# VH-VL binders against ADP-ribosylation factor GTPase-activating protein AGD1 (AGD1), part 6

Target 1, 225 residues: ADP-ribosylation factor GTPase-activating protein AGD1 (AGD1), of Arabidopsis thaliana (Mouse-ear cress) (q9fit8r1to225)
Amino acid sequence: MHFAKLDDSPMFRQQMQSMEESAELLRLRCLRFYKGCRKYTEGLGEGYDADIGFVNALESFGGGHNDPVCVAFGGPVMTKFTIALREIGTYKEVLRSQVEHMLSDRLLQFVNGDVHEVKEARKRFDKATITYDQAREKYLSLRKSTRLDVAATIEEDLHSARTTFEQARFHLVSALSNAESKKRFEFLEAVSGTMDAHLRFFKQGYELLHQMEPFINQVLAYAHQ
Key: E = the ipSAE of ESMFold2; O = the ipSAE of ESMFold2 at other seeds; V2 = 0.75 times the mean of E and O plus 0.25 times the DockQ between their complexes.

## First folded at step 1 (VH-VL)

Design p1 (framework fv_pritumumab; at its last look DockQ between E and O 0.01; V2 from the best seeds 0.00; counts 0 for: pae E 27.4 > 2, placed apart)
Fold by ESMFold2, look of step 2:
Structure p1 (fold): chain C 225 residues (1-225), chain A 120 residues (1-120), chain B 107 residues (1-107)
Amino acid sequence: as target 1 above (225 residues)
Amino acid sequence: EVQLLESGGDLVQPGGSLRLSCAASGFTFSDYAMSWVRQAPGKGLEWVSAISGSGDSTNYADSVKGRFTISRDNSQNTLYLQMNSLRVEDTAVYICAKDYYGSEYYFDYWGQGTLVTVSS
Amino acid sequence: DIQMTQSPSSLSASVGDRVTITCRASQGISNYLAWFQQKPGKAPKSLIYAASSLQSKVPTQFSGSGSGTDFTLTISSLQPEDFATYYCQQYNSYPLTFGGGTKVEIK
């Protein structure tokens, strides 16, 4: 009885290793992107705090009704400016929240979901490989004097182990392929949503400040007195 | 994934009161404005009320102003609508809606709703 | 309040037909207009934002146009899953308001 030839070439193993390296690189790139997104949103939050500090300083500089600085700066119009600046800060906080939702959450879910499935598929493949190797060693150890029923059991175990190994290999390749496919669609969707959030932020800011032009002119006219 | 589950709908007499809840999951609840929208049986959609992510700003439709109070508990991820002085025209399915942009623009996720019936 | 007027209130059509639904605002709302789809007993789904921008994963037969006061939702080739009620909604200012809805039924 001869050992059956099995297709376990170095080329197939190299292809599988290449796919795993590609999936790991994708995971690392997504984690770097996530970190960049978090830094950006933290910066927007800190910028909001600074906006509030600036507005508070401007309000304090304007003083009360009897303050000569208040009279020189056109008091009620300066209040409109501080209200507008506070509202721009609110727009920034909205942008921060939208970027966090559309990028950070989606990137993390992609990494956690796909990485977990690849890890579990690798574990199953490793176990099936060990079982297959053990079945091959038993088959290679058969002698001409081995009882027919014992030899038949060893040959059946080898066939079953090979089938399980091939199924585990296919599942691992499928998990790796799925991770690669998802990067194309989910990355572009997240970035597109983030760009839309920026569009709305700048549009709101422009419209608000453009409406302040009459009050800017009013302050200039007052300053010429 | 985003999920919104309303509860608290019931049959109530005119002049009665009722409190609706909406349990939210799958997003950072405190970052997003939320709304209640209602739909009378066989009728279209009507916006009822909105609340900012922090809870500091609220807005109401004129038809419910002074009678309904929107609130939220960001520690429990729950949106509420306290409905007082109920009228027969308040009969509707009340639907919890999440703002897509976090600034009360338009809604990207909706609950299935909870039925409120006001009849004498 | 900004009144949103949808027309028609209902229509019947066959698979493959082009369908247009209009929405008129009582005052200018720039492009702050969204379209929603609702099937009986189900939650509404967002289709269009900013008058003409298609939400992700929404089929390409849907398109939106318009600005200011006059807006249109177009279904270029009606599919079996497109029979539903459609609503426009302005988000320019409070109170947020919806159109009355347009029920699209199969012939």
Scores: ipSAE 0.000, ipTM 0.351, lowest interface PAE 27.4, mean pLDDT 80
Fold by ESMFold2 at other seeds, look of step 2:
Structure p1 (fold): chain C 225 residues (1-225), chain A 120 residues (1-120), chain B 107 residues (1-107)
Amino acid sequence: as target 1 above (225 residues)
Amino acid sequence: EVQLLESGGDLVQPGGSLRLSCAASGFTFSDYAMSWVRQAPGKGLEWVSAISGSGDSTNYADSVKGRFTISRDNSQNTLYLQMNSLRVEDTAVYICAKDYYGSEYYFDYWGQGTLVTVSS
Amino acid sequence: DIQMTQSPSSLSASVGDRVTITCRASQGISNYLAWFQQKPGKAPKSLIYAASSLQSKVPTQFSGSGSGTDFTLTISSLQPEDFATYYCQQYNSYPLTFGGGTKVEIK
């Protein structure tokens, strides 16, 4: 939607309000998306904590290099498994950090920056509108008998209020235009970056576990004797 | 599932004090702003106070400002309202409300409320 | 403070009726308006946010419209479970304020 008409008309106000509603709906969608992203990254963090707990329990169950339980698990191969599981945990922490940086931070920056500016500009515009309306009422109340110094003051106040109103209107239009221009591209880039982070995470995990495959097969063959 | 459980409502004399509690569960409490809303018997809803998720920012209705203090303990997932210098006009069910999107102060979950009666 | 004027204060309706409730703000509040449903002895339930957006799991007979100062909640076909009191609330600025409520009763 373009601001083709900048005069203060009912149609202009309707267009402005429509864009504000769109920006606010987008802000709410971004907050909901941010909440989902935050829960996801919190889950990755909790998953990391659980990974460490699992690895610690597995190491403790082994009981040391000469422990019969350690030997039953394959001894040195068990150490390779616990090292690999810890390394997967570090890949998960890297993924968590990347999702936070690429998506969560960007969503919050859009909400706190661009959409916040729209809300602030609307509030300033509403205040300027009230001031201008009051100044206009005083001006319309002038009579031919009004003292010249009083009339001059009322006219100067009207001019000042009109200037402030026009500036506030322009700032609101500018804030809405800026928010609209960011919709299509910023979020596509953030989502695509998040997908790439997942690709790299699973690639690293696969490569690590693929290196463990000979040891997995060796332990399975021993267990099936 | 979000749950909000209020307690601490009682019968008190004018000028008395009470402390209300709201136990929260089913969400990350520290991420969300919280409010107290009251409803006098047979009347509508009136917002009383709000507190940010961190606890750093508080706001009060003019009718309670200086007499009520909102606070939270994020380690215990509990919201509080300290009510001092109580008046008959403060008689109401006090309801704990969770902000929908953090500092937007639009409420998506509400407790059952706790009754405060101020009578001589 | 922003006063929220809600009308009517009560109405009687039959199942299947279309019900319209209005809410007027004393100042512009953009679309920072929510609607709540409250049944006797129960906590309020959120219906609408941002003037027109339905909350998750809210039945489709509910809709909201309006912006600025004039807002409307519509129940397109009243169901037995919709008999309740409805409140509007602005969240544009402190203090947060509610309308006086509209009681929708069985006729």
Scores: ipSAE 0.000, ipTM 0.393, lowest interface PAE 20.0, mean pLDDT 82
Fold by ESMFold2-Fast, scan of step 1:
Structure p1 (fold): chain C 225 residues (1-225), chain A 120 residues (1-120), chain B 107 residues (1-107)
Amino acid sequence: as target 1 above (225 residues)
Amino acid sequence: EVQLLESGGDLVQPGGSLRLSCAASGFTFSDYAMSWVRQAPGKGLEWVSAISGSGDSTNYADSVKGRFTISRDNSQNTLYLQMNSLRVEDTAVYICAKDYYGSEYYFDYWGQGTLVTVSS
Amino acid sequence: DIQMTQSPSSLSASVGDRVTITCRASQGISNYLAWFQQKPGKAPKSLIYAASSLQSKVPTQFSGSGSGTDFTLTISSLQPEDFATYYCQQYNSYPLTFGGGTKVEIK
């Protein structure tokens, strides 16, 4: 973004306030989304625990190889199903980890505040503002009694201070714009990566169960007799 | 010595147009932002429009946006206000004002003003 | 828009009196506030900028204070030439806005 309004202080303050409000709104939305991500990963963890409980209960029918009850109710089939369910649980844990690392970590970075470049640009701007203010005050206090060489020096100092001030203003806006663009890119990449992680999760689960489909159908057909 | 001299004020019918000028002298005109401020008879001050020293930035009060245009000729040291679609409510003394610092928009020198009367 | 409210609208005072005028902004304006003096039939004269900085050649009986939303103009010892209307102006953001004015009259 190119700022053509560097010589308009109220407009610059309005633009800065707008950028700060936009950044704060983004921060608040990222905090809300972070909370949602944390609840989602907690749910995946609880789901994994529930899956383990379900599998453990089913293993009571397949764990004892020579148990007459297990034999009567298809112990070998129960063993195949428990193995598949444990694998699916593992896929859920991988998904949880990916969501946490790809999304939650980045959202937390957005909340942690300004990057180094922005902090340095703000410091430079603050210093330039003070120097420019001091130079203006000196210039405005000039009297006809002031020595000609002293007046010339004060005028040159004012010009130099103004140039530095305008450059610092430009660099601050540039640093803020670059930081925001980088965060937007990283956010979009993280969200897209999270969607890809879900795609991989469902594909792995589907492929595992698809390989078992002929067997499942045979057992179902038998049971319906 | 800094001097600001406004001209162009007149009696105009509603819907009419008028161009105000402010001739500046005694300072480096291009280094300072300029504004138009108006004062209706018996009323307080109201900011109308502002222009940066370079002329690259212009701003307007909501009441005049789309109707008034501020401009400057730095080679002639002159500030202008083109007023279109004038309303009775635009009746006021229009005063040219010079920025103290150059870009802050508070004022150190003011002209005497030029009266614009919008009446049927 | 940022509304600037001045109080009182008018006051009566005698030469030598201490006069205090207040100005309140509807939103925070930091220290981007100026004070102006206007005499009948004349253009305004700048007194104070940045809430408290005295404009060159303005008498030292004038002083300003405040930040954020509440601001004060003080005339420590009123002179005959100080009977006038005083205005505050914010220059923090567009549109620039003025207070309604405070008329200082002879008691």
Scores: ipSAE 0.309, ipTM 0.721, lowest interface PAE 3.7, mean pLDDT 84
ESMFold2 (binder alone), look of step 2: mean pLDDT 91; pTM 0.909

Design p10 (framework fv_pritumumab)
Fold by ESMFold2-Fast, scan of step 1:
Structure p10 (fold): chain C 225 residues (1-225), chain A 118 residues (1-118), chain B 107 residues (1-107)
Amino acid sequence: as target 1 above (225 residues)
Amino acid sequence: EVQLLESGGDLVQPGGSLRLSCAASGFTFSSYDMSWVRQAPGKGLEWVSAISGSGTYTNYADSVKGRFTISRDNSQNTLYLQMNSLRVEDTAVYICAKLGYDYVFDYWGQGTLVTVSS
Amino acid sequence: DIQMTQSPSSLSASVGDRVTITCRASQGIDNYLAWFQQKPGKAPKSLIYAASYLQSKVPTQFSGSGSGTDFTLTISSLQPEDFATYYCQQYNDYPLTFGGGTKVEIK
């Protein structure tokens, strides 16, 4: 004859293991994503450095102190090109800062903070489980000849252990649920914010280059001669 | 087979006393908690008292506390209920019942009728 | 004390009918609920323990369900020998308390 309160169901154990594995998988995926974000922000920084290098090289080529009398696309056009490229580089640094803040910093925060709370809840649950299992084994011995004062103590210990176990389980489930809910919305906000930052970067870059379009077309038309 | 056989039911006057007995067989008597349950004519079941396998611990319904005493003799495999200061409302068939795991009744006796009347 | 309210107090049914009896506890008793059958002039017989587990040799037409405060005994196909009064009982705490009983009469 079996009682549900004393049964360590295979289904219950399977569900708990699945929850633990899901939490660990989420932590690993967050860590991998964080590493990807770090590489991306490093790439943006290197791009800025490359942009500055290109601008410096262009300035060095495009004009000396004692240059000959101007050409149609002379010094003023070259100056506009270098200024535009420097400005675009500045926009790239703003993008890098935005991505670092919205994506990398936020992600690192809940990898370190939220996962710790779940781990602590897990430790409490594990201890409660061991205590409950031990109390349950002693309780099952009550079917043999046992003094009632001893039996009463064992019953009290079982009740106490079960209550502690249920509280620990509830706390673990709550911690996991809260962590997953917060991470889902924060992740979506971080990614969406990053996309908005890219939109602003390309919009500003486009507007700057659009002002130069007459000069670009003039140079291209001249070059086709 | 497990058998519980009650005896001692009788007609008594209000304020009187009576002792019920339950002879148990077919199981290790001292290992199990035992109980008395009563049923008034045409009414439902009402738990009266329980006693531990050792006989050390007892419990009683509020309606009988201070008047009834449950006891057992494990050497004779017999359960007792000493009833004092009987009232008309104590009129019932008194049934001996074996308590199993978690105080679930698994075997019942036939009952013995106690009538309290002037 | 934990009060057990049982309904209906009586019912009439035909052989083969599905019969449902309910039992409500005044406070949470988890699954510490048993069902008993009593035929006229006879001792009670244990049917179900822990709300849903059948006692040894109890016919499969009997089943129990519920937890907390609301419980149900179901007889899937009523037989002539199932004419009896049925009682629920909580064993979560002392004093042990029974429902008022449900008398099942064969039409």
Scores: ipSAE 0.000, ipTM 0.373, lowest interface PAE 23.3, mean pLDDT 79

Design p11 (framework fv_pritumumab)
Fold by ESMFold2-Fast, scan of step 1:
Structure p11 (fold): chain C 225 residues (1-225), chain A 122 residues (1-122), chain B 107 residues (1-107)
Amino acid sequence: as target 1 above (225 residues)
Amino acid sequence: EVQLLESGGDLVQPGGSLRLSCAASGFTFENYAMSWVRQAPGKGLEWVSAISGSGESTNYADSVKGRFTISRDNSQNTLYLQMNSLRVEDTAVYICATGYYDFWSGYYFDYWGQGTLVTVSS
Amino acid sequence: DIQMTQSPSSLSASVGDRVTITCRASQSISNYLAWFQQKPGKAPKSLIYGASSLQSKVPTQFSGSGSGTDFTLTISSLQPEDFATYYCQQSYNTPYTFGGGTKVEIK
């Protein structure tokens, strides 16, 4: 949404209110989404810990390279599988880190930065509006009998209040427009980036296991002897 | 604005030692991995060593392993390379660089210093 | 160690030309490849990371493509400031290795 012109009209105020309501809704939805992302990354971290626990248990079962149990399982076969499983766990930890940094942290930055700035700009605009209205009323109450020094002060106050009001109005409109224009790009980029991270995760896992497929098949064939 | 300024390059005899420094500014130093890359006169780039942001993990090229030690002082925003048992083939411009890891892109160098010349000759 | 082979080692081109530089890894490195530009007497400048992502403030005439073992750097319309030596670098495994470089010279 864009403002057609920067003036104090019912249409302008309605657009501003609509954008403010949209920004608040966006803030609430981003916070809910952030909480979901945090839960997801916590689950990934727990999964990584479980993966490492599983690999450690498998290593303990084998007893080491020279252990009779390890030898009974075809020598270094156990070691090769253990290394591959640890590598897959590492990919999961990388995925967790990327989801946290690219999605969760960026959502918090957007909420605390751009959306928060809208609220601060609105507060400044409200104060400037009150000050300008008060100065305008004082100016309009001036009579020819008013002292020249008092009249000059009131005129200066009006000019200063008008300038501050115009600046605050411009900043509020800019903050609203920035939040609105960034809404689609930031959210879609964060989500798409997260999906790309999953693609990378599965691709790395697939590539590792695919290269091992002949070895896996050989071990399976050997086990059926 | 990110700046990396190397110092410590000198003429040294084979078997000698030298300590290089890289002063960093314009970014949160402890959040970035750092690397040393060298370039022999008229030759290409060769990665030498890397250190994690915390300083807990280090890696070295096989050609320098056991002779060079990378370290950092995060309180001073400074990266170091201690070079021992220097050889003629270690003659190069040594450049420090910031490293960044991104899951989509892997580890890559963001910012580079100007380099400091180390000459190993008799 | 993963070996990186660049071709050609040098090429001559005119302003406005389309230039392509290739880089081959001795084993699959996924997309963990970066491209750098270096002018004589200057530090390298990072151009591309992740095989195809442009670094901040790098002109759009530069683009990268490839995955696995074969990668290319393309300069769609060579500018006077693009005459330099270009290097690829893999970050899939340590030691991180650079290609031999490709010198782009004025014709």
Scores: ipSAE 0.000, ipTM 0.376, lowest interface PAE 23.5, mean pLDDT 78

Design p12 (framework fv_pritumumab)
Fold by ESMFold2-Fast, scan of step 1:
Structure p12 (fold): chain C 225 residues (1-225), chain A 117 residues (1-117), chain B 107 residues (1-107)
Amino acid sequence: as target 1 above (225 residues)
Amino acid sequence: EVQLLESGGDLVQPGGSLRLSCAASGFTFSSYSMSWVRQAPGKGLEWVSAISGYGGSTNYADSVKGRFTISRDNSQNTLYLQMNSLRVEDTAVYICARGGYWSFDYWGQGTLVTVSS
Amino acid sequence: DIQMTQSPSSLSASVGDRVTITCRASQGIYNYLAWFQQKPGKAPKSLIYAASSLQTKVPTQFSGSGSGTDFTLTISSLQPEDFATYYCQQYNEYPWTFGGGTKVEIK
């Protein structure tokens, strides 16, 4: 987020509220994305089970020369196809594992936790605010009859409290900004990593089937005669 | 008729480099993963490296990882193995084989690499 | 890495004998196992893939069986041209690994 000037307490509060609303919106969208990814990985797992079922059923045609059906319906050809399909199934399981790792490690952390740094900065800001408010009350209560040494001490306390407050405010703003930047980069890394996992999945599947292409074409030509 | 013909084997000193080639013919080269397998004198077979048909994926045995690089030129139907930081234990006949994701179906005759001082 | 243990390391047999060679994987490899034959001074020849599928033009005296971790190559009636060294190989996961070989020699 871009910050406005913080020399006015109401303006600072408005800025902080807007930033925290943006953070909450990001959290809710990450939760929605997490739920979508869980559904996706569940689907991949079911797809893997279906792939194995399909391969196991096709494998029944890959039996030995003593099986008349296997002899008539391809035997060695069915065995070659079941090997390739089983391999593709394992690629799908690897993809599921990779996507699930991203969900567990990154998205769930965005949903479930206040970052320690932000929590500590908020705590320090709250303490500094109380201290500054107390110092301001004492300063505003000064009488013309107040001793000069006492007045000087109260003025020093006010300046110290203001400095501490301004530093705590700066640290809180920085912590929130850093937390948002970290979440942004972690989110982009998670999404990009998921896309890379899909690229690797399709590349492996394509390469396996591509090496079979001359054999597939020969079988198809034979079947079409 | 599928043929694989290796070349480039030579005598080289430890720490040296050598590049092997495998000329393929009789099939659509880009449709097949390719591998290098080696056999030390009087010893068994050891898989060295594999490369996918389009060259986007490579795999290596731990003993050669970081020292050997497999590559291919599909326009010339040629497979390569760049061998760096050669060791005495790399002495072997290096054989080109068609296959990478499943078993090998065709093998070359091999080329002898001797690493000795 | 998957270790492939092949046994025996060598055996002596006569023409017409039934020969069995075993191969054991250190972990499950489904049926991703191949068998190769190598004659002295020659390149290997592929015999069997997917544990039990015969390669093109390989004689029917060769057969393979097994799945998971335990595999067997059988030569039902040994011919003079079958005296060679035989290797198993897993191709379930990289790095691909071979067995130590079994030398079939004349009695």
Scores: ipSAE 0.000, ipTM 0.391, lowest interface PAE 18.5, mean pLDDT 81

Design p13 (framework fv_pritumumab)
Fold by ESMFold2-Fast, scan of step 1:
Structure p13 (fold): chain C 225 residues (1-225), chain A 121 residues (1-121), chain B 107 residues (1-107)
Amino acid sequence: as target 1 above (225 residues)
Amino acid sequence: EVQLLESGGDLVQPGGSLRLSCAASGFTFSEYAMSWVRQAPGKGLEWVSAIYGSGGSTNYADSVKGRFTISRDNSQNTLYLQMNSLRVEDTAVYICAKDWRYYDSSGFDYWGQGTLVTVSS
Amino acid sequence: DIQMTQSPSSLSASVGDRVTITCRASQSIGSYLAWFQQKPGKAPKSLIYEASSLQSKVPTQFSGSGSGTDFTLTISSLQPEDFATYYCQQYDTYPLTFGGGTKVEIK
C-alpha cells in the first residue's frame, strides 16, 4: 500500500530488524572467514619453508652423488626422495597461491563497501527515525497560542526530517538486499574454487608418490634385511 | 606506490562555493572508502566527510552537513568535495585520506599533502 | 559522538627518552584505534592501526597497546625525527573522531 510506505509499521520494523540482524551476522562471519583464510595461507607458506628446510637437510646428509655416504645409502633412491619432496613443496606453494587468489583476492571484491554500508545505513536509519519521531512529536503538540514563526520552523523541521527518514529507509532496504545477494554467490565461488585447488594439489601429490612406490618398497625391503 | 594529490583550494568569500579534487593512484580505488579531513591553522585534525567504495553511502560531520557534498568517480580514480555556503570557520587545509575497507582495518593508511581553503572578507 | 581524550596535551623530552601518550574513548571502540604523527607543515603519517599493529616502514621504537576505552602509544627511545604532534583516532563508528593531539617537544 502506497501510504503504508510513509509510516513505520510494526511489520516493516520486524522485517528490517530481521534483515539487519542477518546482514550483521553475515558481516561478522565474513570477517572471521577472512581471518581464517589469511591464517591458512600463512600456514601454507610456513609449510613450504619447512619442506625446503627438510629437503636441504636430507640432501646435505647425502653429500652429493660422489659422496660415500650417498653411495652407501642407495644414491639414486635418496636423490629421488629429495626431488619428490621438493616437488611436493612446490605443489604446496602453488596451492597457497591459488588459495590466496580464490579466497583473498575474491573476498576483496566484497569490500566495495557493501557489508560496511549496511551497518552504516542502519545507523543512519536509526538516527533519522529518532529525529523524525521527535519532529512529529513537536508538530503534534503545536497549540493555537504557538507563534506563527515558531510553528513554521517546526513544520519545516518535520518536512526535512521526513525527507531524511524516507531516504535512509530506502537506502537501508537497498543495501540489505544487495549485500545478501552478492555475498552468497561470491562466497560459494571462493569456497568452491578453493576446494578445486585442494583437489588438484592432492591429485598431483598422489600421482608423484604413486610413481615412487617401487623405490619406497625397495628401500623398505633393504632396511628390513 | 600509493599517491593522493589534492587540488582546488583557493581564497573565497563567506557564502561562496568551492570544489576540491583528490587524484588517487597506486591502489584499487573502488575498493576503499575515502575521507576528507581538515586542519585549521594551528589546530588539530577534524574529520569532515567519508564516502564508501561504491559511492552509495556518505557520512558528514555535523558542522558541514547540508553544506558539503562528497562524491567520487571510480573510473577516473578521483574524489571530490563540493563546499557550499562557506564560513570563516571552514578555513583549513583539506586533506584526502585513504580510508578502511571491511577486510582491512588499517584506518587511514595514506594521506595526501592537503590543499588550503581560506574563507575571508 | 565518541569523544577521544588525549593526554598529555604537550610534553618535553630528550633524545633517548621513553615517551608514553594515552588516549581514552568515551565508550568502547574495541581495537579500532589508530595513531598518527604530524610534523610541522606536513601531512599526518600513519603509525599504528587496530590499536597495536605497526604500519609499513614505521620504525620499531613505536608501539601501541590497549583495547576498549584505554589506549597507549609508546616511543621506546625517542629519536630526533620523533619530535612531532601525535593524534589518536577512533574508527569504530561515524563520525570519526580524533584526540586533541600531544605535542612532543625538545627539552
Scores: ipSAE 0.000, ipTM 0.387, lowest interface PAE 21.1, mean pLDDT 79

